# VHH binders against Coiled-coil-helix-coiled-coil-helix domain-containing protein 7 (CHCHD7), part 11

Target 1, 85 residues: Coiled-coil-helix-coiled-coil-helix domain-containing protein 7 (CHCHD7), of Homo sapiens (Human) (q9buk0)
Amino acid sequence: MPSVTQRLRDPDINPCLSESDASTRCLDENNYDRERCSTYFLRYKNCRRFWNSIVMQRRKNGVKPFMPTAAERDEILRAVGNMPY
Below, E stands for the ipSAE of ESMFold2; O stands for the ipSAE of OpenDDE; V2 stands for 0.75 times the mean of E and O plus 0.25 times the DockQ between their complexes.

## First folded at step 12 (VHH; framework vhh_podentamig1)

Design w5 (from v1 with G102N; at its last look DockQ between E and O 0.38; V2 from the best seeds 0.56)
Fold by OpenDDE, look of step 12:
Formats: structure tokens, C-alpha cells, sequence
Structure w5 (fold): chain B 85 residues (1-85), chain A 123 residues (1-123)
């Protein structure tokens, strides 16, 4: 039996923890058939892309921390109507 | 063009040591956390170690035995592997995360990989 991929977690700075975990669960539940998990992968990718755009904006504006805190991320998501990805 | 080139792999007996190197080019190396992954036959690829500007992370299976380091002047990361075990046998990959802020390492978050260097631990 194949082993499960090991991860090193840093939840304090990961804006896409849920999407990452969902992708992992999908792989586990589908015997690591990546094709069956494409939707989760895409959501995770879009999550990273979204927050990267936020980081880039904050960098341009000199707003720190460049990666918003968890609380700030919640506010940002509420402002954009939640779940932009 | 981003390039990652691993070296230093080989065949060793249990208890021996190896040092892997990864030479990176094509991006602002110092801005990115970097990682080592490995994939054994019949197993999924797993994170071994990662290094940011001031912090390191290790898989539980290698903690205390492996040490990841970086040299920004040489655009390189290294993996010192001590007390090697047969279960460490794998193809070892150098990996770059997609974004420079990403220090949460998983396979799906990486956008560039090296070709890998084979490490075989056998008596």
C-alpha cells in the first residue's frame, strides 16, 4: 500500500489551509487518482492566486504584514462576498 | 527559465551519511523558501525538509538526522543526511514553491522540481 504524503504545516501563515486539506482528503479518498481531484486542485490553486494578489497589493501600498492575518483575511473575504475561489 | 539541479545522491550502507545539493537559477532565490521532497518506490512523494530565510521544517521521520541549509550567495540548498536508514531510500527532489510568501509546503504548492537524485541505503 502506498504511503500518505507527509506535510509540514504552518497554519498561521497559510491562507489556503482548508483548500490544501480538501485536496489531500480527495487524494486519500480516491486512492491518489489525481484526475478525480482536479476540482479541488483548481480551488487550491485559485486560493493561492487570490491571496497572492492581495499580498502584491499590500506590498505596493506598504501595508504590513504583507500576508494578511487570519482576522484580516476573514474581513477581506467578507468584503468580496466570501469564497472568491 | 527556472532550473533546479540536484546532486550528491548515491548508494550507501545504513548508518552512513550523504549530503545532497540543489543548485537553483532563473528566479530570486533569496526570496523563496525551498524544500526537499522524496519519493520511494510504490509510495507517494513526501516532504522531507524545508527552509525559509530564518526557519527550518522537518518531517518527523528525519528529524534529528537530516539538516537542511541554504547558501543564498550560491543559490543553493543542501540536505545533510546522517544515520541513513533503508527506509530513506528514494528519489530526492529539490522544489520551489509557486509564491515567495509560501512557507506551507505541500506537493501541490510547488511549481518547479528538479529531476531528482537517487539515494539508496542498503547493506
Amino acid sequence: as target 1 above (85 residues)
Amino acid sequence: EVQLVESGGGLVQPGRSLTLSCAASGFTFSSYAMGWYRQAPGKQRELVAAISSGSTLYADSVKGRFTISRDNAKNSIYLQMNSLRPEDTALYYCAKPEYDWNTYFDELGMDYWGQGTQVTVSS
Scores: ipSAE 0.645, ipTM 0.809, lowest interface PAE 0.8, mean pLDDT 91
Fold by ESMFold2, look of step 12:
Structure w5 (fold): chain B 85 residues (1-85), chain A 123 residues (1-123)
Amino acid sequence: as target 1 above (85 residues)
Amino acid sequence: EVQLVESGGGLVQPGRSLTLSCAASGFTFSSYAMGWYRQAPGKQRELVAAISSGSTLYADSVKGRFTISRDNAKNSIYLQMNSLRPEDTALYYCAKPEYDWNTYFDELGMDYWGQGTQVTVSS
């Protein structure tokens, strides 16, 4: 069975991998001072919120997979124009 | 309101067993993945075990000794901890993500936390 680390690194499973990595990197670089990393945590949370709205749309419309693949997510972000998180 | 309440912690000798419970309310329990985490003094909070619809995941340090389970009728998850060791001493938390599609168990991705139950393994 895959380790927790392997699951977190799969871009088709984790739509917010970059934001998760940025948050972890901030903690590592700042001796785990969580206050200094709050903007990264917020971006990670906003990323999850955004992709949830897309999942909800796709569930409503019967479009599978409900979580878009990495390639589909790139297309969605390009079409939006401005980064939504 | 989402509530997660852990119980079952205590002081036990090495080699003994404990069962932790997490009673959940305020959401459609069966739709969500959930996890057990622990934090030892001076350490980061770390994943112990997670469960989704029939799938389970364990940290390497507890694999073979701990078992996570779920009872949807009681809105509860459990952690059966066998062959306890001093390094298992920690405050144990249950947690859930905000969104039902989230089956990643990074600590920062968990949005709701219980208050924790203390497990102390000492001679």
Scores: ipSAE 0.585, ipTM 0.763, lowest interface PAE 1.0, mean pLDDT 88
ESMFold2 (binder alone), look of step 12: mean pLDDT 83; pTM 0.845

Design w6 (from v1 with A33T A50I T103V; at its last look DockQ between E and O 0.69; V2 from the best seeds 0.00; counts 0 for: pae E 2.1 > 2)
Fold by OpenDDE, look of step 12:
Structure w6 (fold): chain B 85 residues (1-85), chain A 123 residues (1-123)
Amino acid sequence: as target 1 above (85 residues)
Amino acid sequence: EVQLVESGGGLVQPGRSLTLSCAASGFTFSSYTMGWYRQAPGKQRELVAIISSGSTLYADSVKGRFTISRDNAKNSIYLQMNSLRPEDTALYYCAKPEYDWGVYFDELGMDYWGQGTQVTVSS
């Protein structure tokens, strides 16, 4: 049975694992002082917001999977021309 | 406005049971994964259990003892806690993410929290 950590980390449908990891690392490095990690939290939030917008668009257009695959996500980011978060 | 209100906490002896409730409002309840988290004194907030539309997830420390459930008609989730241990003592929070794609989020991915309900397990 997959561990809790494994279940929380699904790269197929979670595009923000890097942002999450960065936030976690910040907490570890700052003795879990959350105020010192606000920038990382914001990036994580913005990542989730961005991909949520993509998912919503795909849902509206009937495009599956609603969460783009890793390859599709790379294409989307490339098309945007910059990391949006 | 999203609101989460926990209840059901209290002081119990080891081995006893408690049932926590979380009443949710301000969003389409059935569309969201919900979770229970807890924070013990001097420790970081940790995941206890998550429930989505079709699955549940539990922390290893509570597997077999705790059960998370939901009642969409009542916009509520519950946490049945059996065989309570002193190490279960904590402030228990109800939480939801801003976005739900069918993934489970850790505490950093949860954006709304209740005020918490205190659970104290002591002999």
Scores: ipSAE 0.649, ipTM 0.840, lowest interface PAE 0.8, mean pLDDT 92
Fold by ESMFold2, look of step 12:
Structure w6 (fold): chain B 85 residues (1-85), chain A 123 residues (1-123)
Amino acid sequence: as target 1 above (85 residues)
Amino acid sequence: EVQLVESGGGLVQPGRSLTLSCAASGFTFSSYTMGWYRQAPGKQRELVAIISSGSTLYADSVKGRFTISRDNAKNSIYLQMNSLRPEDTALYYCAKPEYDWGVYFDELGMDYWGQGTQVTVSS
């Protein structure tokens, strides 16, 4: 059975993995000084906000899976044009 | 308005038990992942336990000793702490993410935090 850590690192389940990793890397590099990493934290939060809006839209329209797969997310981001987070 | 209020902390002897409560309001309780975290003086805040609609997760240091649970009728989660050790001394927080789609989140993904309840394990 896959661990919680394996599920959190699954790109089809976690759309914000890169942003989470960048935030953690910043903390590691800056002695866990959170203020120095605020830009990374904001990007991570905005990533989660954006994909939540997509999930809510898909839930309303009955489109499954509610969290788009990695391939579907690539299509959505191309359609948006500018990076939303 | 989202509110998380921890309670049940105190001074206990090593080897004893304690139950923490987190009363939650201002959101649809049963649909959210929630967690317990703790922070000892001079240490980083660390995960203790997470509960979701279908699963639980524990830090290795507390597995087998602590149990997280949920009571939707009381809009609360709990942390039953057994076999307490001095190293469990910390300020204990409950937390939730703003967004949840059935995936556990790391500490950085938790958006709402209570003020914490102090647990001190000492002779």
Scores: ipSAE 0.379, ipTM 0.651, lowest interface PAE 2.1, mean pLDDT 85
ESMFold2 (binder alone), look of step 12: mean pLDDT 81; pTM 0.828

## First folded at step 13 (VHH; framework vhh_podentamig1)

Design x1 (from w1 with A33V; at its last look DockQ between E and O 0.40; V2 from the best seeds 0.00; counts 0 for: pae O 4.8 > 2)
Fold by ESMFold2, look of step 13:
Structure x1 (fold): chain B 85 residues (1-85), chain A 123 residues (1-123)
Amino acid sequence: as target 1 above (85 residues)
Amino acid sequence: EVQLVESGGGLVQPGRSLTLSCAASGFTFSSYVMGWYRQAPGKQRELVALISSGSTLYADSVKGRFTISRDNAKNSIYLQMNSLRPEDTALYYCAKPEYDWGTYFDELGMDYWGQGTQVTVSS
């Protein structure tokens, strides 16, 4: 059966995989000194906040899938201009 | 302000059982994902179990021995730990994300943490 980490890595479910991976890599490279990785943690949190707001809006408007596909997310990010996270 | 308070830890003999509780307060019900993590001295904190609105997940090392459950009326989750082993000795933490999509599982995505409750399994 699939491991817990395999369930968390589905890109259609988790739009913030790159930010999560960058945060984990920072910890691994810095002997788990969390303060040295705070910028990465903030980007990961901002990523989750941003996509939560998009999901909430799509749920309100009945647009499915509620979590945009990877292709739709690319379109949304391009339309925003400045990277939101 | 969000608070998570664990309780129920203690010293138990191998093979015995223990139930941990986590009481949550200070937030609106915008998320139903919660989990248990543990950290032994000198080791990294590791996932033990997760619960969402419709499912549970367990680390391989505890599957079949531990059960996570929830009582939404009391805003609490529980961890029933059976057949305890010395390897289960750790500080056990309750955790919750600020946002989730029902599938929000990783440790770095958990925004709120309790103080932890110590479980010691020794003969």
Scores: ipSAE 0.323, ipTM 0.599, lowest interface PAE 2.4, mean pLDDT 84
Fold by OpenDDE, look of step 13:
Structure x1 (fold): chain B 85 residues (1-85), chain A 123 residues (1-123)
Amino acid sequence: as target 1 above (85 residues)
Amino acid sequence: EVQLVESGGGLVQPGRSLTLSCAASGFTFSSYVMGWYRQAPGKQRELVALISSGSTLYADSVKGRFTISRDNAKNSIYLQMNSLRPEDTALYYCAKPEYDWGTYFDELGMDYWGQGTQVTVSS
């Protein structure tokens, strides 16, 4: 029963932790000017979009856990030809 | 264009209460998860609370003290903050996560946020 904060930083359940961290670093370095970090946001958004689609499919099909495990994510990415974002 | 405008912040003593408001526009409000984030100086931005159509999520640090709610007719969300502590001092952001993970949200799960409203808790 990890805390919300722990869950957000858990690489086992957060597929976009790297993209999130990169975006955060960019914002910190640019005084939170979103325009200066658009490239990082786009990559992060694409990451979320991809995995959200997977989660939605799994929900529709009743497959749990809805968020694939790290191991399952590796298999999925391998199946689609590596990272699509 | 998505717009989020926060209000309600201020300076209060420990133990007091504040209610933050967020007015949203530019999207079909009722269809999206909304939430509050906060960031204190020198600290990372953290999730405070999220609200979907049928559920809420709270950070452990605010659970039992904060309540998130929404009014779809007013395109607004609120954050009732009770029993405020000095560690609650931060810039509070209203946020619209683009995607709903269900029970999962990532740390930077907001694509849109406002300018923020400052909450300062000090004796």
Scores: ipSAE 0.018, ipTM 0.390, lowest interface PAE 4.8, mean pLDDT 83
ESMFold2 (binder alone), look of step 13: mean pLDDT 83; pTM 0.848

Design x2 (from w1 with F105W; at its last look DockQ between E and O 0.62; V2 from the best seeds 0.50)
Fold by OpenDDE, look of step 13:
Structure x2 (fold): chain B 85 residues (1-85), chain A 123 residues (1-123)
Amino acid sequence: as target 1 above (85 residues)
Amino acid sequence: EVQLVESGGGLVQPGRSLTLSCAASGFTFSSYAMGWYRQAPGKQRELVALISSGSTLYADSVKGRFTISRDNAKNSIYLQMNSLRPEDTALYYCAKPEYDWGTYWDELGMDYWGQGTQVTVSS
C-alpha cells in the first residue's frame, strides 16, 4: 500500500537513508556528475555492505527480522562503538 | 562478471503493449532481487518495478499497467507494459544490487546496470 518512495524511505528497512540522501544531494549540487560524488557513493556502499554483513549473520542464525529494526540497529552500532562507515 | 542485457524496447502508439526482457549472467540469479528503472530525457532515473523472492514493488505511475516477473531457469526478468502512455517514454534499465537484504533499494542502491532499451510511446 505504501508508495515506492515511502517504502524506500522506511527507516525500519533502510538503514542507509542518510547516506542515500547525501549522495542524492551531491548529485543535485553537481548537475548529476557522478564522478564528483564518488566519496558519497562509497560511503553509501559501505553502509550497505556493513548492514549486509549483519543481515547475513542473522540469516545464518535464523534471527528475524533479517534486517534489524531501527532500534536494533542503534544497539548494534552502540555495541561496535560507533558508525563503522 | 555481472552482465545485464535489456531487449524488447521500441516505438509504440499509446494504449499498446510492450514486453521488455533482461538477460542476466555472472551471479547466482535466484539469490538477488532485480529491478527495472527508467530515465526520461531531462528527468531523474526512477524505479519502475522491483522483484525479489516472493514480492514485487511498483511505482505508483505504473501500478496496474506494468507487471514484473522473473524466470530463474533463464536468468531473466521481464516487464510487461500494458496501456502505454506517452509519459512512459524513457530509456529502460535492468538493474541489480550488490547485496540482497530481501528489501527494496532505490536507484542509488543498484550497483549493476544494463545499457538500457529505449521505449518510445507516441501517436
Scores: ipSAE 0.505, ipTM 0.783, lowest interface PAE 1.0, mean pLDDT 90
Fold by ESMFold2, look of step 13:
Structure x2 (fold): chain B 85 residues (1-85), chain A 123 residues (1-123)
Amino acid sequence: as target 1 above (85 residues)
Amino acid sequence: EVQLVESGGGLVQPGRSLTLSCAASGFTFSSYAMGWYRQAPGKQRELVALISSGSTLYADSVKGRFTISRDNAKNSIYLQMNSLRPEDTALYYCAKPEYDWGTYWDELGMDYWGQGTQVTVSS
């Protein structure tokens, strides 16, 4: 049977997959010492905050899909000019 | 402001059933995905089940035995646990993410946690 991790890795659904992976890798490499991984957790949190702001604006404006696809997100990030997280 | 309160835990013999409840308040309940997690002593907290507006997801170890459900009128999620095994012994937590979208409901993506309810399966 497919793992829970496999189902949660869809790039069109998971805008913060890289940040989640980086956080998990940090925990694995540091024996689950969460204090040593705070920078990675912050990036993951900031990623979710950023895409929430985009989703809220698209909901307000009626733009579907409310969560941009992976391709649309690449375009949005390029238009922003610098990485927001 | 966000409150998640689990109940329904207890001591039960193998092969029996329990129903856990999580009462939620302080947010627009129906728009959020929510989950059940569990932690045995000395182990990492692990996903048990997730529920969204129209989809559920289960850990392989509980598939076919546990059922997550949601009652939006009561602002509650439930975990029906059948055919309980000693390996199901753990503190069970209800959790929600900060935002009402997305499908990254991994433990690191959950921002609010209840206090937990203990389930002990032994003879």
Scores: ipSAE 0.405, ipTM 0.656, lowest interface PAE 1.8, mean pLDDT 86
ESMFold2 (binder alone), look of step 13: mean pLDDT 83; pTM 0.843

Design x3 (from w1 with S52Y; at its last look DockQ between E and O 0.70; V2 from the best seeds 0.59)
Fold by OpenDDE, look of step 13:
Structure x3 (fold): chain B 85 residues (1-85), chain A 123 residues (1-123)
Amino acid sequence: as target 1 above (85 residues)
Amino acid sequence: EVQLVESGGGLVQPGRSLTLSCAASGFTFSSYAMGWYRQAPGKQRELVALIYSGSTLYADSVKGRFTISRDNAKNSIYLQMNSLRPEDTALYYCAKPEYDWGTYFDELGMDYWGQGTQVTVSS
């Protein structure tokens, strides 16, 4: 069984690990002053929002896996033109 | 407006049990994962348990002792805490993410938090 950390950091189902890590680093560097990390939080949220919308569309259309694979995510981002967050 | 209200905390002796409740409102409850977190004084907030579509995830420190559950009819989640230990002493928070794509999120992925309920385990 994967650890809790592994489950939360599964790149197959969490495309926003970089944004999460950046937010965490910001908190560490700023003694957990959340106000100082608002930009990172927003980027992380936007990442989650974007991929959530993709997952919802795929769910609606019955396309699996609901979370696109890493390869599919690259294709989606390429189609959008770049990282939208 | 999303609201999360925890209850059920208190002072208990080691080995005892306690059940926490979180009453949720302001969103389609059944559509979202929910979780419990806790923060002890001087420590970082940590994941306790998550639940989504009947699937659950537990911190190693509480696995086998704590059980997270949900009642969609009551828009509530619960945390049954058995075999409580002094190290379980913390402020316990209920949380949910803004977006749910059917996966578990880390603490930073939780966008809404209750005010917390205090659990103190002491002899």
Scores: ipSAE 0.652, ipTM 0.841, lowest interface PAE 0.8, mean pLDDT 91
Fold by ESMFold2, look of step 13:
Structure x3 (fold): chain B 85 residues (1-85), chain A 123 residues (1-123)
Amino acid sequence: as target 1 above (85 residues)
Amino acid sequence: EVQLVESGGGLVQPGRSLTLSCAASGFTFSSYAMGWYRQAPGKQRELVALIYSGSTLYADSVKGRFTISRDNAKNSIYLQMNSLRPEDTALYYCAKPEYDWGTYFDELGMDYWGQGTQVTVSS
């Protein structure tokens, strides 16, 4: 049966998995000193903000699924050109 | 603004049951992923249960004993805790993410937290 950890890592569910992993790695490497990881937390927050803006646009335009799949997100990021977060 | 208020904690004997409640306000309740987390003294905060998009997830340590549920009419989530053990002793928090994607996030993606309700399981 899928564990909580395994379900949280599904790329079609979490658009910011890499940013979440980087934040957790920072905590692990810095003895859970949250202040030393603020840049990673900000990047994770900016990632969620960016994909929320995409979800809002897709809802407005009636494009399903509202959260793009991992494959669709790759195409969106390629079209943007530079990493937006 | 967003407010999450936990209640229902207390001191109980091992093997007994307890129901926690989280009353939510300041947002459209029914569509958000929400979760219960707990933190024991000297330990890191850990996931207990999530409810999102008609689905639930549980930490392995509580599967089969705890049940998360949602009541949209009362803007609340609940945690039914059965067969309680001393290791379930912790401060229990209710949490939600900022954005309503109908899906769950890790702990770092939970943006709003209640103040917690203490559960103590002891003889």
Scores: ipSAE 0.451, ipTM 0.693, lowest interface PAE 1.6, mean pLDDT 86
ESMFold2 (binder alone), look of step 13: mean pLDDT 83; pTM 0.842

Design x4 (from w1 with M110Y; at its last look DockQ between E and O 0.62; V2 from the best seeds 0.00; counts 0 for: pae E 2.003 > 2)
Fold by OpenDDE, look of step 13:
Structure x4 (fold): chain B 85 residues (1-85), chain A 123 residues (1-123)
Amino acid sequence: as target 1 above (85 residues)
Amino acid sequence: EVQLVESGGGLVQPGRSLTLSCAASGFTFSSYAMGWYRQAPGKQRELVALISSGSTLYADSVKGRFTISRDNAKNSIYLQMNSLRPEDTALYYCAKPEYDWGTYFDELGYDYWGQGTQVTVSS
């Protein structure tokens, strides 16, 4: 496995690892028929969209790291009541 | 509208070099990490190299042989491929993530890519 791929699976930097994995599993189970995995893709997309909004807010406010740490992400999700995607 | 156009692919013998180019438009180029993907026949698309602010990442299979670079003035990225091997044969894609998170660019995150440029390494 490429080192870059391993890094992409770092939960500290990838807030949507679970959604990505779910999408990948769907593709594997459906012989990579992307149409059959649209709901998983959408969830993954929404996950990225959500955390991008957080990143944008933090950038605006000068809060670093711009991407919240795993611990911070847990706090954010608790604050909003649950996973919004 | 995001546009990515690759060029520079071709047929080469093992050990030779190629330089791929990607011309980008439709977004603030300097704000985004950019990357190269490739897909060989019967294989999954894989990230080859990524360039972000002040850092680069490479697949283990290309490390030491490939170099990714960018020219923000030309809205372009490049992939210098040296010591090419038959296993490097693939359709190479220029890639842009949806968001400008820097190095955040997972396997399923190739939201934007060009038509691809074919690289064939064969004796």
Scores: ipSAE 0.513, ipTM 0.759, lowest interface PAE 1.1, mean pLDDT 90
Fold by ESMFold2, look of step 13:
Structure x4 (fold): chain B 85 residues (1-85), chain A 123 residues (1-123)
Amino acid sequence: as target 1 above (85 residues)
Amino acid sequence: EVQLVESGGGLVQPGRSLTLSCAASGFTFSSYAMGWYRQAPGKQRELVALISSGSTLYADSVKGRFTISRDNAKNSIYLQMNSLRPEDTALYYCAKPEYDWGTYFDELGYDYWGQGTQVTVSS
């Protein structure tokens, strides 16, 4: 069975892994001073907000999986043009 | 406002059991992926267990010994801890994300935290 670390870092589970890693790197580099990392936390939050809006629409329409796969997410981002987060 | 209140911690002997509760309010409870984290003195906070609408996830160190559960009627999640070991000693936190993806988040994706309940396992 896959470890919990592998499941939580699976890009098909977390669409915002890059943004989360950037936030963690900021904390590591700044002695876990959260105030110095607020911009990174905001970017991670904006990423989660965007994909939440997609999940809400898919849930309303009964489309599964509610979180799009990595391939589907690439298509969605390409279609919107500008990076939304 | 979102509130999470943990309870059920205490001092127990190794090999014994304990049940933690987290009472939640200020949101529609039934759909969020919620969970338990713990922090021992001098260590980083670590995942214990998560529960979503359709599944559960456990840290390797507790799998087979701990069980997370959810009671939507009581707006609560629980952590049943069996076969407790001294290394389970920690402050245990209940956590909730801002968003409901129907799946789990890493630690930084959990936006709301309780104040914690202390579990101490010693002879």
Scores: ipSAE 0.396, ipTM 0.662, lowest interface PAE 2.0, mean pLDDT 86
ESMFold2 (binder alone), look of step 13: mean pLDDT 81; pTM 0.817

Design x5 (from w1 with A33Y; at its last look DockQ between E and O 0.67; V2 from the best seeds 0.00; counts 0 for: unsure alone 64.0 < 65)
Fold by OpenDDE, look of step 13:
Structure x5 (fold): chain B 85 residues (1-85), chain A 123 residues (1-123)
Amino acid sequence: as target 1 above (85 residues)
Amino acid sequence: EVQLVESGGGLVQPGRSLTLSCAASGFTFSSYYMGWYRQAPGKQRELVALISSGSTLYADSVKGRFTISRDNAKNSIYLQMNSLRPEDTALYYCAKPEYDWGTYFDELGMDYWGQGTQVTVSS
């Protein structure tokens, strides 16, 4: 059985783990002063928003998996000129 | 507008049970997983339980004691808390993410939060 941590960190379908980790590190380094980490939060939010748009498009077109695989995500990011967030 | 409203908190003695409710509105309820978090004084907010379509996730500290459930007809989730302990004392929050991709996000991926309901376990 996967741990809670593992269940919350699925690299197969969560493209924003790096952004989440960066946000968490910021909180740790700033004694959880959320105001000091707003930039990281925004980047994490934008990451999720971007990939949600991709998921929605794929759902609309019936393309599975709806969340692109890691390899597909790399291709998508390459196509858009690297990370848009 | 997304709204999450918790209720059911209170003061109870150790070993007792309590059921929390979260009434949700402003979104397609059945399309999203939801969860309960809690924050004790001086501690970080922590995951308690998540529920999606047919699956649940629990923090190790509450496994076997807490049960999360949902009623799509009532746009509500619940947290049945049994065998309560003093360390369960916290402000309990209902939360949902903006997006549901069939996987769980961490706390920072939860975009909507209720105001919380206080649970106090004390002799």
Scores: ipSAE 0.746, ipTM 0.878, lowest interface PAE 0.7, mean pLDDT 93
Fold by ESMFold2, look of step 13:
Structure x5 (fold): chain B 85 residues (1-85), chain A 123 residues (1-123)
Amino acid sequence: as target 1 above (85 residues)
Amino acid sequence: EVQLVESGGGLVQPGRSLTLSCAASGFTFSSYYMGWYRQAPGKQRELVALISSGSTLYADSVKGRFTISRDNAKNSIYLQMNSLRPEDTALYYCAKPEYDWGTYFDELGMDYWGQGTQVTVSS
């Protein structure tokens, strides 16, 4: 059985893992100067906002899993056309 | 509106125990991952423990000594801190993410924070 730490890194249940990693890496590279990393923080926030809108629609329609898998998310992003975050 | 209110901090001797409480309101409490974080002077805020409806996660530094729990009827989470050490001295915060589906480890994924409760471990 996977650990809770491993589940936090599972791309099928965490859609914004790369955005989170990019934000943390920016802080590490810039001596934790948060103002230098604001673009990364915004992308991470917008990523979570976008996927929440998808989760809400799937909940409304009874489509499970409510959080699309990584493969399903790739298909959704292709259908949107432009990266929403 | 979302409110998180920590309590239970204080000055304690090494080896003693302390229980922190976080009273929550303004959201569907049982749906969310919630966590305890702490910040010592001059250090970055770090995760202490995370709890969902069925799972817990602990920082390695507190595993085996601290226990996170929740009481959905009281809309509260707790942190039982046993075998306290001077290194546990910090301002302890309760936090939750904006959305009820994320399983976020990092501070950046937590959107709502209490004001914190101070724990000081000193002989």
Scores: ipSAE 0.530, ipTM 0.739, lowest interface PAE 1.2, mean pLDDT 87
ESMFold2 (binder alone), look of step 13: mean pLDDT 84; pTM 0.860
ESMFold2, look of step 22: ipSAE 0.436; ipTM 0.688
ESMFold2 (binder alone), look of step 22: mean pLDDT 82; pTM 0.844
OpenDDE, look of step 22: ipSAE 0.440; ipTM 0.750

